# VH-VL binders against Putative bifunctional riboflavin kinase/FMN adenylyltransferase (ribF): the designs that were tried, part 10

Target 1, 179 residues: Putative bifunctional riboflavin kinase/FMN adenylyltransferase (ribF), of Geobacillus thermodenitrificans (a4it50)
Amino acid sequence: MKVHEANQGLTLPGSVVAIGAFDGVHQGHQAVLRQAVERSRQLGVESVAYTIDPPPRCRFQGSRMLTTLQEKLDRFAVLGLNHAVVAHFDERYAARRVDAFIRELTALNPREVIVGQDFRFGRNREGDVALLRRHFPVRIVQTVCCADGQRISSTRIRELIERGEWEQSTVLLGWPLSS

## First folded at step 4 (VH-VL; framework fv_axatilimab)

Design s22
Fold by ESMFold2-Fast, scan of step 4:
Structure s22 (fold): chain C 179 residues (1-179), chain A 124 residues (1-124), chain B 107 residues (1-107)
Amino acid sequence: as target 1 above (179 residues)
Amino acid sequence: EVTLKESGPALVKPTQTLTLTCTFSGFSLSTSGVGVGWIRQPPGKALEWLANIYWDDDKYYNPSLKNRLTISKDTSKNQVVLTMTNMDPVDTATYYCAHRGYDFWSGYPYFDYWGQGTMVTVSS
Amino acid sequence: DIQMTQSPSSLSASVGDRVTITCLASQGISNYLAWYQQKPGKAPKLLIYDASSLESGVPSRFSGSGSGTDYTLTISSLQPEDFATYYCQQYYSYPLTFGGGTKVEIK
């Protein structure tokens, strides 16, 4: 897998791009990322994981990361991604308009963009799946729930870890815990 | 359109617990990046941030009040609830709930839509 | 905690005047600053975010500028509906903090 910074302008002749924070690369994230890999193989193009680091909440403290950046990248590689594009969350990136994000994605020539059901982007809630669909074909991956029907999320996994519920957190994460 | 409305008691006695409910429309707390905060304003004083809750149930509290505050959400009812224990006359204020600006890219919020506010007086 | 200091605490102005309000942060906040307008008995309304971005529906006579620790809200030609109290807020770091407010009163 090749790793790129978002601001370095990766250009591809065609791609399938999965977008998310992907903290922990838990089972919900894996559904999105596996779909991108499988779809890229079907279309004969390269797969890209577009991620933000640190996750926005962690940049301003308050939430622990479930994985370091390197652990996240290693998990992308294990899942079969060809490229990772890392958007470093700092003042430059936080101030970016929706149009700047769209231009950056356009350079990747996406044949398909893959996101989870709850995806939003851009400052002031300007971006959602409908806006992405104006520019790219978008595939939405359905929410992944655990066996009892509850949603799998990074926040839920953090809370289980903090409560010492190691077995439950490992099941939802689908990987050994990073800490 | 985004709307928020605060509800709760107008009068609270010292040492009691305050419970305020924010009911909203035009957005869902199941949507990634969405959050709701609580801000208060004593009469003639500045705004003071109290707490935020986000779509993924992540919670932030003002450290000066953290031991007294609890924020929770009921996504199916479009409600966010704030409780504050051990009320004192100095807690007399108008309490606002507000929608978080920014989403996927942002850290902490600014507030783009506010409820009308609910006045809470703490007196014996 | 990041302290936000507004100047002046109050000012008197006439319709048509250029009004300038300043906000100083105790440390650099990298343009993570919002400005709000509050009329008596009403909730605050967002005017500006990211130090200089005008919120939709806000008149173009409002503008924000600044960087680092020093920020300014300008009203280029004061209108009758602009008599209000104005607050800045930083969102660079937790906890979120507001300025003390600047009351704009009619002369």
Scores: ipSAE 0.013, ipTM 0.534, lowest interface PAE 8.2, mean pLDDT 82

Design s25 (from x6a with heavy chain G101D)
Fold by ESMFold2-Fast, scan of step 4:
Structure s25 (fold): chain C 179 residues (1-179), chain A 123 residues (1-123), chain B 107 residues (1-107)
Amino acid sequence: as target 1 above (179 residues)
Amino acid sequence: EVTLKESGPALVKPTQTLTLTCTFSGFSLSTSGVGVGWIRQPPGKALEWLANIYWDDDKYYNPSLKNRLTISKDTSKNQVVLTMTNMDPVDTATYYCAHRDYDFWSGYPFDYWGQGTMVTVSS
Amino acid sequence: DIQMTQSPSSLSASVGDRVTITCLASQGISNYLAWYQQKPGKAPKLLIYDASSLESGVPSRFSGSGSGTDYTLTISSLQPEDFATYYCQQYYSYPLTFGGGTKVEIK
């Protein structure tokens, strides 16, 4: 897997791009990422994970991040992604966020953009993924639930960790316990 | 149309717990990227952020007040509740709830505010 | 915490004047800066987001500029309804923090 900074401009002749914060790369994220890998294989193009570091809601030092950036990248590689594009929060200007993001994605020449059901970009009150659909074919991956029927999310996993329920958090993450 | 309205007691005695409810319409906390925050303003002073809650039940608190604050939501009732323990006269302020959008990239500022509810802490 | 310092604390201006208010962050906030207007007895109203983007319905005489740690709100041709206190707010990191406010008094 090759790792790129978003602002350095990765250009591809074709791709399938999975977009998300992917904090923890939990089972719900894995559904999105695995779909991108499988679709890229079917279309004969490269798979890309587009992510942001630090995760947008986790801006406290030493607080709630489920993975370091390196752990996240290692998990992308295990899942079979060809490329990771990392956007750093402080590299962008808020006033130009929409244009910059669309330009970065356009350079990847996406055959398909894959996002989870909770994905949202921009201050679009008309629809969660409508802005992306103006530019690219978008596939939304259904929310993954655990055996008890509850949604798997980074927020739920952080809550379990805060309560000291490491066994349950490991199940939802879908990664083996550290030795 | 987006509207928010705060409700709760106008007078609280020192050491008591304050409970405030924000009731809203025009959006849902089941919608991805939606959050509600609480902000207060003592008479004649600046705005101070207290806490945020988001659609996925993620919660953030002002570290200066974290041990006193609890934020929760009831999505079916379109309500967010803030509790603040051990009230003191210095906590006298107008308390606001406000809507905030969050996208994949980052949060946005508070774009719709309730009218505010004045809470006086006095014996 | 990111400290937000506004200057001046207050100013007096006449209708038609150009008014500038500054906001200084204790560290870089990458344009995650909003400006609010608050009239006496009322809730704040969002004017500017992302340092320079005008909120829908806000008159074009309001503009924001700046980068890094130094940001400015400008009101060209001040109107009577612009009498208010103005606050900046960073939303780059938690805890969210506001400036001390600038009271604009019409002479």
Scores: ipSAE 0.496, ipTM 0.807, lowest interface PAE 2.2, mean pLDDT 86

Design s27 (from x6a with heavy chain G101P)
Fold by ESMFold2-Fast, scan of step 4:
Structure s27 (fold): chain C 179 residues (1-179), chain A 123 residues (1-123), chain B 107 residues (1-107)
Amino acid sequence: as target 1 above (179 residues)
Amino acid sequence: EVTLKESGPALVKPTQTLTLTCTFSGFSLSTSGVGVGWIRQPPGKALEWLANIYWDDDKYYNPSLKNRLTISKDTSKNQVVLTMTNMDPVDTATYYCAHRPYDFWSGYPFDYWGQGTMVTVSS
Amino acid sequence: DIQMTQSPSSLSASVGDRVTITCLASQGISNYLAWYQQKPGKAPKLLIYDASSLESGVPSRFSGSGSGTDYTLTISSLQPEDFATYYCQQYYSYPLTFGGGTKVEIK
């Protein structure tokens, strides 16, 4: 897997791009990422994981991330991604983030963009995948639930870890805890 | 159309616990990328952020007040509740709840506000 | 915590004047800055987000500019309904913080 910073301007002749914060690369994230790998094989193009570091809601002091950036990248490689593009919070252009993001994605020449059900982009209260669909074909991967019917999320996994419920957290992650 | 409305007691005695409810329409906290925050404003003073809660139950508190604040939601009722313990006359303020969008990159500002509810703390 | 300093704390202006309000952050906030308008007895109203993006329904005479630590709200031709207190707010990091406010009064 080749790793790129968003500011390096990766250009591809064709791709399938999975977009997400991917904190922990839990089983829900794996569904999105595996779909991108499979679709890229079907279309004969390269797979890309587009992620942000730190995860958007883990930006304040004392925030807990489920993985370091390197652990996240290692997990992308295990899942078969050809490329990772990492956007850093301080490299965004807040006043132009929509335009900048669309330009970065356009350079990848996406045949398909794959996002999870929780993906949001822009300020549309009714969902934000419509904005991406103006530019690219978009596929939404359904939310993965555990055996008890509850949604798998980074927030829930952090709460389990905080409560000392390690066995449950490892089941939802689908990876051994590194520490 | 998005609307929010605060409800709770107008008068609170020192040492009591304040409970405020925000009831909203036009959006749901079952929708990803949606949050609700509480902001207060003492008479003649600046706005002060208190707490945020998001669709996935993630919670954030102002560190200066964290040990006194609890924020919770009831998604089925379209309500967010703030409790604040050990009230003091300096906590006299208008309390607002407000809608906050979030996207893949980051949060946005508070784009829709309730009308505010005045809480006076006096013996 | 990120401190937001607004200047001036108040100003007097006439209808038709160009009004400029400044906001200084204690550290870089990468344009994660909003401007609100508040009239007496009313809730704040969002005017500008992401430093320079005009909120839907807000008149074009309002504009925001700036980068890094230094931000400005400009009202190009003040109208009677614009007499209010204006607040900046950073949302770059928690805790979210507001400026002290600038009261725009009738001259």
Scores: ipSAE 0.515, ipTM 0.821, lowest interface PAE 2.3, mean pLDDT 86

Design s3 (from x6a with heavy chain W105F)
Fold by ESMFold2-Fast, scan of step 4:
Structure s3 (fold): chain C 179 residues (1-179), chain A 123 residues (1-123), chain B 107 residues (1-107)
Amino acid sequence: as target 1 above (179 residues)
Amino acid sequence: EVTLKESGPALVKPTQTLTLTCTFSGFSLSTSGVGVGWIRQPPGKALEWLANIYWDDDKYYNPSLKNRLTISKDTSKNQVVLTMTNMDPVDTATYYCAHRGYDFFSGYPFDYWGQGTMVTVSS
Amino acid sequence: DIQMTQSPSSLSASVGDRVTITCLASQGISNYLAWYQQKPGKAPKLLIYDASSLESGVPSRFSGSGSGTDYTLTISSLQPEDFATYYCQQYYSYPLTFGGGTKVEIK
């Protein structure tokens, strides 16, 4: 897997791009990422994971991240992604974030953009994948739940780890816990 | 047509625990990217952020007050509750709850506010 | 914590005047800055987000500018209904922090 900074302008003749914060690369994230790999294979183009570091809600909140950036990248590689694009929005002006994001995605020439059900983009009344869909074909991967019917999320996994529930957190992550 | 309204006691004695409820309509905390925060304003002073809660039950607290604050939600009732322990006269303020959005990049500011509820702390 | 220093703390101006309020962050906040208007006895109202984006329904006489640590709110032609206190707020990092406020008096 090749790793790129978003602001370096990776350009591809075609791609399938999975977008997410992917903190922990838990089972829910893996559904999105695996779909991108499978779709890229079907379409004969490169697979790309587009991620942000630090995760938006972990910005300057100390060690609330489930994985370091390097651990996240290693997990993308294991899942079969061809490229990772890392965005550092703390280096940019807030007013430019939407324009910069669309510009960076456009350079990848996405045949399809794959996002999770919780993905939100931009500030308008539509406030979901509708804005992104105006620019690219978008596929939404349904929310992944564990056997008890509860949603798998980074927040839930952090709470399990804080409570010392290592076995359950490992099941939801789908990876051995890093030390 | 987004509305928020704060409710709770108008008077609290020193050392008691304050419980405030925010009841809202026009949005749901089951919707991805939605959060509700609490902000207070002592008479004639600046706004001070207290705590936020989000659709996925993620919670954030002002570090200066974290040991005193608890925020929770009841999504089915469209309510967010803030609890603050060990009240002191210095905590006398108008308390507001407010809506904010969050997207892939970052949060957005508070775009809809409740009317505020005045809490006076005195013996 | 990111400290927001707002100036002036108060000002008086006539209807039609241009009014400028400044907000200084103790570190770079990459335009994650909002401006609020608070009229006496009422809750704050969002005017500007992302430093320069006008909230829907807000009159075009309000504008925001700035970058890094230095931000300004401008009212190009003050109206009677603009009597209020204005607050800046950074949402770049937790804890979220507000400026001290600027009271605009029309007299």
Scores: ipSAE 0.581, ipTM 0.838, lowest interface PAE 1.8, mean pLDDT 87

Design s32
Fold by ESMFold2-Fast, scan of step 4:
Structure s32 (fold): chain C 179 residues (1-179), chain A 122 residues (1-122), chain B 107 residues (1-107)
Amino acid sequence: as target 1 above (179 residues)
Amino acid sequence: EVTLKESGPALVKPTQTLTLTCTFSGFSLSTSGVGVGWIRQPPGKALEWLANIYWDDDKYYNPSLKNRLTISKDTSKNQVVLTMTNMDPVDTATYYCAHRYDFWSGYPFDYWGQGTMVTVSS
Amino acid sequence: DIQMTQSPSSLSASVGDRVTITCLASQGISNYLAWYQQKPGKAPKLLIYDASSLESGVPSRFSGSGSGTDYTLTISSLQPEDFATYYCQQYYSYPLTFGGGTKVEIK
């Protein structure tokens, strides 16, 4: 897997791009990422994980990340991604408009963009799946729920870890816990 | 259209617990980046942020309020609930709930409820 | 916590005046600053986000400027409906903090 910084630009002749923060690369993230890998194989193009690091709230709040950047990248590689594009979350990236994000994605020449069903970007009225569909073919991956029917999220996993619920957090994460 | 409306008691006695509900329409707390916060304003004084909750159930609290606050959501009902324990006359204020976005880029509070006045008195 | 200091706490102005309100952050906030207008008995209304971006539907006589720790709201040619209290707010870091407010009163 090749790793790229968003600010250095990556241009591809064709790709399938999965977009998300992917903190912990938990089972919900794996559904999105695995779909990108499978679709890229079917289309004969490169697979790309486009990720933000650190997750926005961890940057400004100092809350615990579920994985280091390197652990996240290692997990992308295990899942079969060809490329990772890392957007370092800082004031400049956080202030980016939807048009800058679209231009960055356009350079990857996406044959398909894969997102979770609740994905939005920019201010709510300016950036959503409908806007992405004006520029790219978009595939939405259904939310992955645990046995109790609740959505799997990085925040839930962090809360379980804080409560000492190690077994349940490991099940939702789908990887051994890192310290 | 986006609307938010606060509801709860107008009068609370000292030491009691305040529970406020924010009911909203025009957006969903299932949408990535979407959050709802609570802000209060004592009569004639400045705005003070209390707590935020987001689509992924991530929660933030004003540390100055010493663990008196709990924020929760019911995404299916389009509601966010704030609980504040051990009420004191200095907590007399208008309480607002408001919408914001914080994911790819942070935005401030762009839609506000009308506010609900809470008086703490015996 | 990031402290937001507004100056002045109040001012008196006439219709047609240029009004300037200043907001000082105790540390750099990288333009994560909003300005709100609040009329008596009403909820605050967002005027400006990201220090200088005008919110949709807000009249062009309102403008924001500044960087780092020092920010300014300017109202060119004050109108009767602009008599209100104005607040700055940083959303760079938790806890979110507001300035003390500036009341713009009729001279």
Scores: ipSAE 0.017, ipTM 0.525, lowest interface PAE 7.1, mean pLDDT 82

Design s33 (from x6a with heavy chain R100E)
Fold by ESMFold2-Fast, scan of step 4:
Structure s33 (fold): chain C 179 residues (1-179), chain A 123 residues (1-123), chain B 107 residues (1-107)
Amino acid sequence: as target 1 above (179 residues)
Amino acid sequence: EVTLKESGPALVKPTQTLTLTCTFSGFSLSTSGVGVGWIRQPPGKALEWLANIYWDDDKYYNPSLKNRLTISKDTSKNQVVLTMTNMDPVDTATYYCAHEGYDFWSGYPFDYWGQGTMVTVSS
Amino acid sequence: DIQMTQSPSSLSASVGDRVTITCLASQGISNYLAWYQQKPGKAPKLLIYDASSLESGVPSRFSGSGSGTDYTLTISSLQPEDFATYYCQQYYSYPLTFGGGTKVEIK
């Protein structure tokens, strides 16, 4: 897998791009990422994971992340992604407007953009994938639930870890805990 | 149209617990990335952030007040509740709730505010 | 905690004046800075987000600039309705913090 900074201008002749914060690369994220790999194989183009470091919410609390950036990248490689593109919320281009993000995605020439059901982009009341759909075909991957019927999320996994619920947290995460 | 409105007691005695409710319309706390925060302003002084709650029940508190604050939500009622224990005259302020959030690309500051509710703490 | 130092604390100006208010963060905040206007007895109103982006419905005489730790709000030609207190706020890191405010009063 090749790793790129978003500000370096990766250009591809065609791709399938999975977009998300992917904190922990938990089982819910894995569904999105695996869909991108499978779809890219079907279309004969390269797969890309486009991620943000730190995740938008986690930057507000420093070290509340489930994985380091390197651990996240290692997990993308295990899942079969060809490329990772990393955008940094806490560096000089982090506060760039939505049009800069669209330009970066456009350079990848996405045949399809794949996101989870909880993906949100844009500041308007709708706050969903409508803005992204104006530029690219978007596929939404269904919510992943655990055996008790509850949604798998980074917030829930962090809470389980804080309570010392190691077995449940590793099941939802789908990887050994890093520490 | 996005609207928020604070409700709660106008007068609180020292040592009592304050409970404030924010009722809103025009958005949902079931929407990914959406949050609601509480901010206060003592008469003639600056704004002070108190707490935020998000769509997935993630909560953030001002560390200087964390032991006294609890924030919760009822998504079906479009309400966020702030509880503050052990009230003191220095906590006299106008309390605001406000809409904010984040998307994949960025965070957004407080873009819609309630009118504020004045809480006086007096013996 | 990130401290937001706002200057001046107050200023007197006349209609038509160019007004500049500064906001200094104790550490880099990567343009996660907002400016609010507050009129007496009213809730704050968002003017500028991401240091330089004008909120919808806000007059073009308001502008924001800056990067890193140093940010400014400029009102290019002050109008009667602009006499208010202005606050900066960082939303880069918790706890969220506001500046002390700048009161813009009539000369």
Scores: ipSAE 0.476, ipTM 0.815, lowest interface PAE 2.4, mean pLDDT 86

Design s35 (from x6a with heavy chain P109G F110M Y112V)
Fold by ESMFold2-Fast, scan of step 4:
Structure s35 (fold): chain C 179 residues (1-179), chain A 123 residues (1-123), chain B 107 residues (1-107)
Amino acid sequence: as target 1 above (179 residues)
Amino acid sequence: EVTLKESGPALVKPTQTLTLTCTFSGFSLSTSGVGVGWIRQPPGKALEWLANIYWDDDKYYNPSLKNRLTISKDTSKNQVVLTMTNMDPVDTATYYCAHRGYDFWSGYGMDVWGQGTMVTVSS
Amino acid sequence: DIQMTQSPSSLSASVGDRVTITCLASQGISNYLAWYQQKPGKAPKLLIYDASSLESGVPSRFSGSGSGTDYTLTISSLQPEDFATYYCQQYYSYPLTFGGGTKVEIK
C-alpha cells in the first residue's frame, strides 16, 4: 500500500475511493473498505482509502482515538487497499473549503466513491452526500450490527475498553490485541 | 428551522436535584456529527459550559461539576435531559440548551440556542 | 483548562465606528474558536466559527481573524443593533470555555 498526504497531488487514471475517519478500523469501517477493494477489482482500477487524522469525532467531539495513524494505515494494508490518502487537521486545514476537497477527489478520477451510512460533510445541508453525487457516483454502505443487533461504533468500542470488556471490544474491532 | 426550548422548575431548594428538559425540532439527534449542549449564565456573569451529548450517545461534562451532572437523550421524543444534584444558591442561573455540530472538516459553534430558563436556588 | 481572556471588558462606541474585540487563549487552539453576540435578556447568537467563518445570515460587517492564541472580532461601521455583549469560546479541548465578555455600549 502506498501512503500519500492529501496535499501531495495523487493522480490516478481511475479509482474506487472509500472516505471516512476510520478510527479503529472496526468491523463497520471494514464493510466500507472491503466494498471499495471488491468494487475496484470488479472495475479494474485502484482502491483508495481517504482518511483524516485526527478523526473528526476525536478532534471536534473530544473522543480518544482507538488507533494511532500508523495502526490505521497497517489495517488498511491488511484489507487490501492500494493507496491511503491522509488529510491532517492543523491551522491550514481548518480553513479549507468543500471545493478543495472535491478537487483532491477529482484528481483520483473516482469511478465510485464509497461512504458509510453515517458519513456527513457540509454544514446545515440536508443530504450532505448529495453534493458528492453532483461530482461522482456515490455508494452508501449500510450500518453494520453485531450479533445481538446493536450497532458497531467507535463510541461503543471505547466504552467497552474503558470498562475492561476487552473480549467484546476485540470482537467489534475484528483485530487481535497481539500479532 | 432548528428550534430548542428549555423546561423545568423555576425554583429549587438547596440540596435538591434539578432536572431540565430540552425539547427540539428541525434536526435529529441521530444525525452524524450532531449534538446538544447545556450552558448556564448566572445573573450578570459570563457563560459557563456544563455538558454535551452527541448523536452516538457520547457524553462530556464540565469536570468542575461532573460528579453532579447527568445528561441523556431520547431521540424518538427529540429531547435531551440534564440533571444536577445537590443544588446550591451559587447555581442560580439562566440555563440554555443549544444545537452544535461538526462535519468531516469543520467544528461548528453552538449555532442555535433555546431562549433559556431561569432557575433560582433559594431556601 | 484553557482560559479565555477578552479585552476590553467594556468599550463605548458610536454608530459608524470600527470596533475590535480581542480574545487570548492560555494555549494554542488552532482556530477552533467561535464568537457570540448576546443582547440584554436574550440568548447568545453565533456570529463566527472556526475563528474566521461567518455564520449564515450574519451581516458582513462582522469578521474574525487570528491564529494560535490571539483572536480578534471586528465590527466595521457599527450599527444601532450591534450594542450588545460579545463572547469568544474555544472548542479545541474540554471543558469548553468562554471568555468573560465584552460589553459594547453607546458613547
Scores: ipSAE 0.202, ipTM 0.707, lowest interface PAE 4.2, mean pLDDT 84

Design s37 (from x6a with light chain N31D)
Fold by ESMFold2-Fast, scan of step 4:
Structure s37 (fold): chain C 179 residues (1-179), chain A 123 residues (1-123), chain B 107 residues (1-107)
Amino acid sequence: as target 1 above (179 residues)
Amino acid sequence: EVTLKESGPALVKPTQTLTLTCTFSGFSLSTSGVGVGWIRQPPGKALEWLANIYWDDDKYYNPSLKNRLTISKDTSKNQVVLTMTNMDPVDTATYYCAHRGYDFWSGYPFDYWGQGTMVTVSS
Amino acid sequence: DIQMTQSPSSLSASVGDRVTITCLASQGISDYLAWYQQKPGKAPKLLIYDASSLESGVPSRFSGSGSGTDYTLTISSLQPEDFATYYCQQYYSYPLTFGGGTKVEIK
């Protein structure tokens, strides 16, 4: 897997791009990422994980993250991604984020963009999944639930870890916990 | 139309616990990318952020007050509740709840505010 | 914590004046800055987000500018309804922090 900084510009002749913060690369994220890999294989193009690091709500505290950036990248590689594009929260100005984001995605020439059900970008109605669909075919992967019907999320996994519920957190992550 | 309204006691005695409820309409905390925060303002002073809660139940607290604050939501009732323990006269303020958007890139500022509820802490 | 310093703390102006309010962040906040207007006894109202984007329904006489650590709110031609206290806020990182406010008073 090749790793790229978003501000360096990656250009591809074709791709399938999975977009998300992917903190922990838990089972819900794996559904999105595996679909990108499988779809890229079917279309004969490169697979790309587009991620932001640190995760926006965890930016000022690394201990709030479920994985370091390197652990996240290692997990992308295990899942079969060809490329990772890493956007750093503070490397671009807020006022340019929607337009800059669309430009970066356009350079990848996506045949399909794959996002989770909780994906949002842009303010209010602006920059929603509908805006992405104006530029690219978009596939939404449904939220993955555990056996009891509860949603799997980075927030829930962090709460389980904070409570010392290691067995449950490991099940939801789908990876061994890293110290 | 987005509206928020704060409710709770107008008077609290020192050492008591304050419980405030924010009831809202025009959005749901079951929808990805939405959050509600609490902000307070002592009379004649600046705004101070207290806590945020998001659609996925993620919670953030002002570190200066974290040991005293609990934020929770009841998505089915369109309510967010803030509790603050061990109230002191310096906690006298107008307390606001407010809506904010959030996307995978970043959060947004508070774009819709409740009217505020005045809480006086006095013996 | 990111400290937000507003200047001036107050100013007096007349209708039609250009008013400039400054907000200084203790570290770079990459344009994650908002401006609010607050009238006596009322909740704050969002005017500007992402440093320079005008909120829907806000008059065009309000504008925001700046980058990095230095930001400015400008009211190009002050109207009677603009006499209020103005606050900047960073939402770059937690804890979210506000400036001390600038009271715009009628002269």
Scores: ipSAE 0.625, ipTM 0.860, lowest interface PAE 2.0, mean pLDDT 87

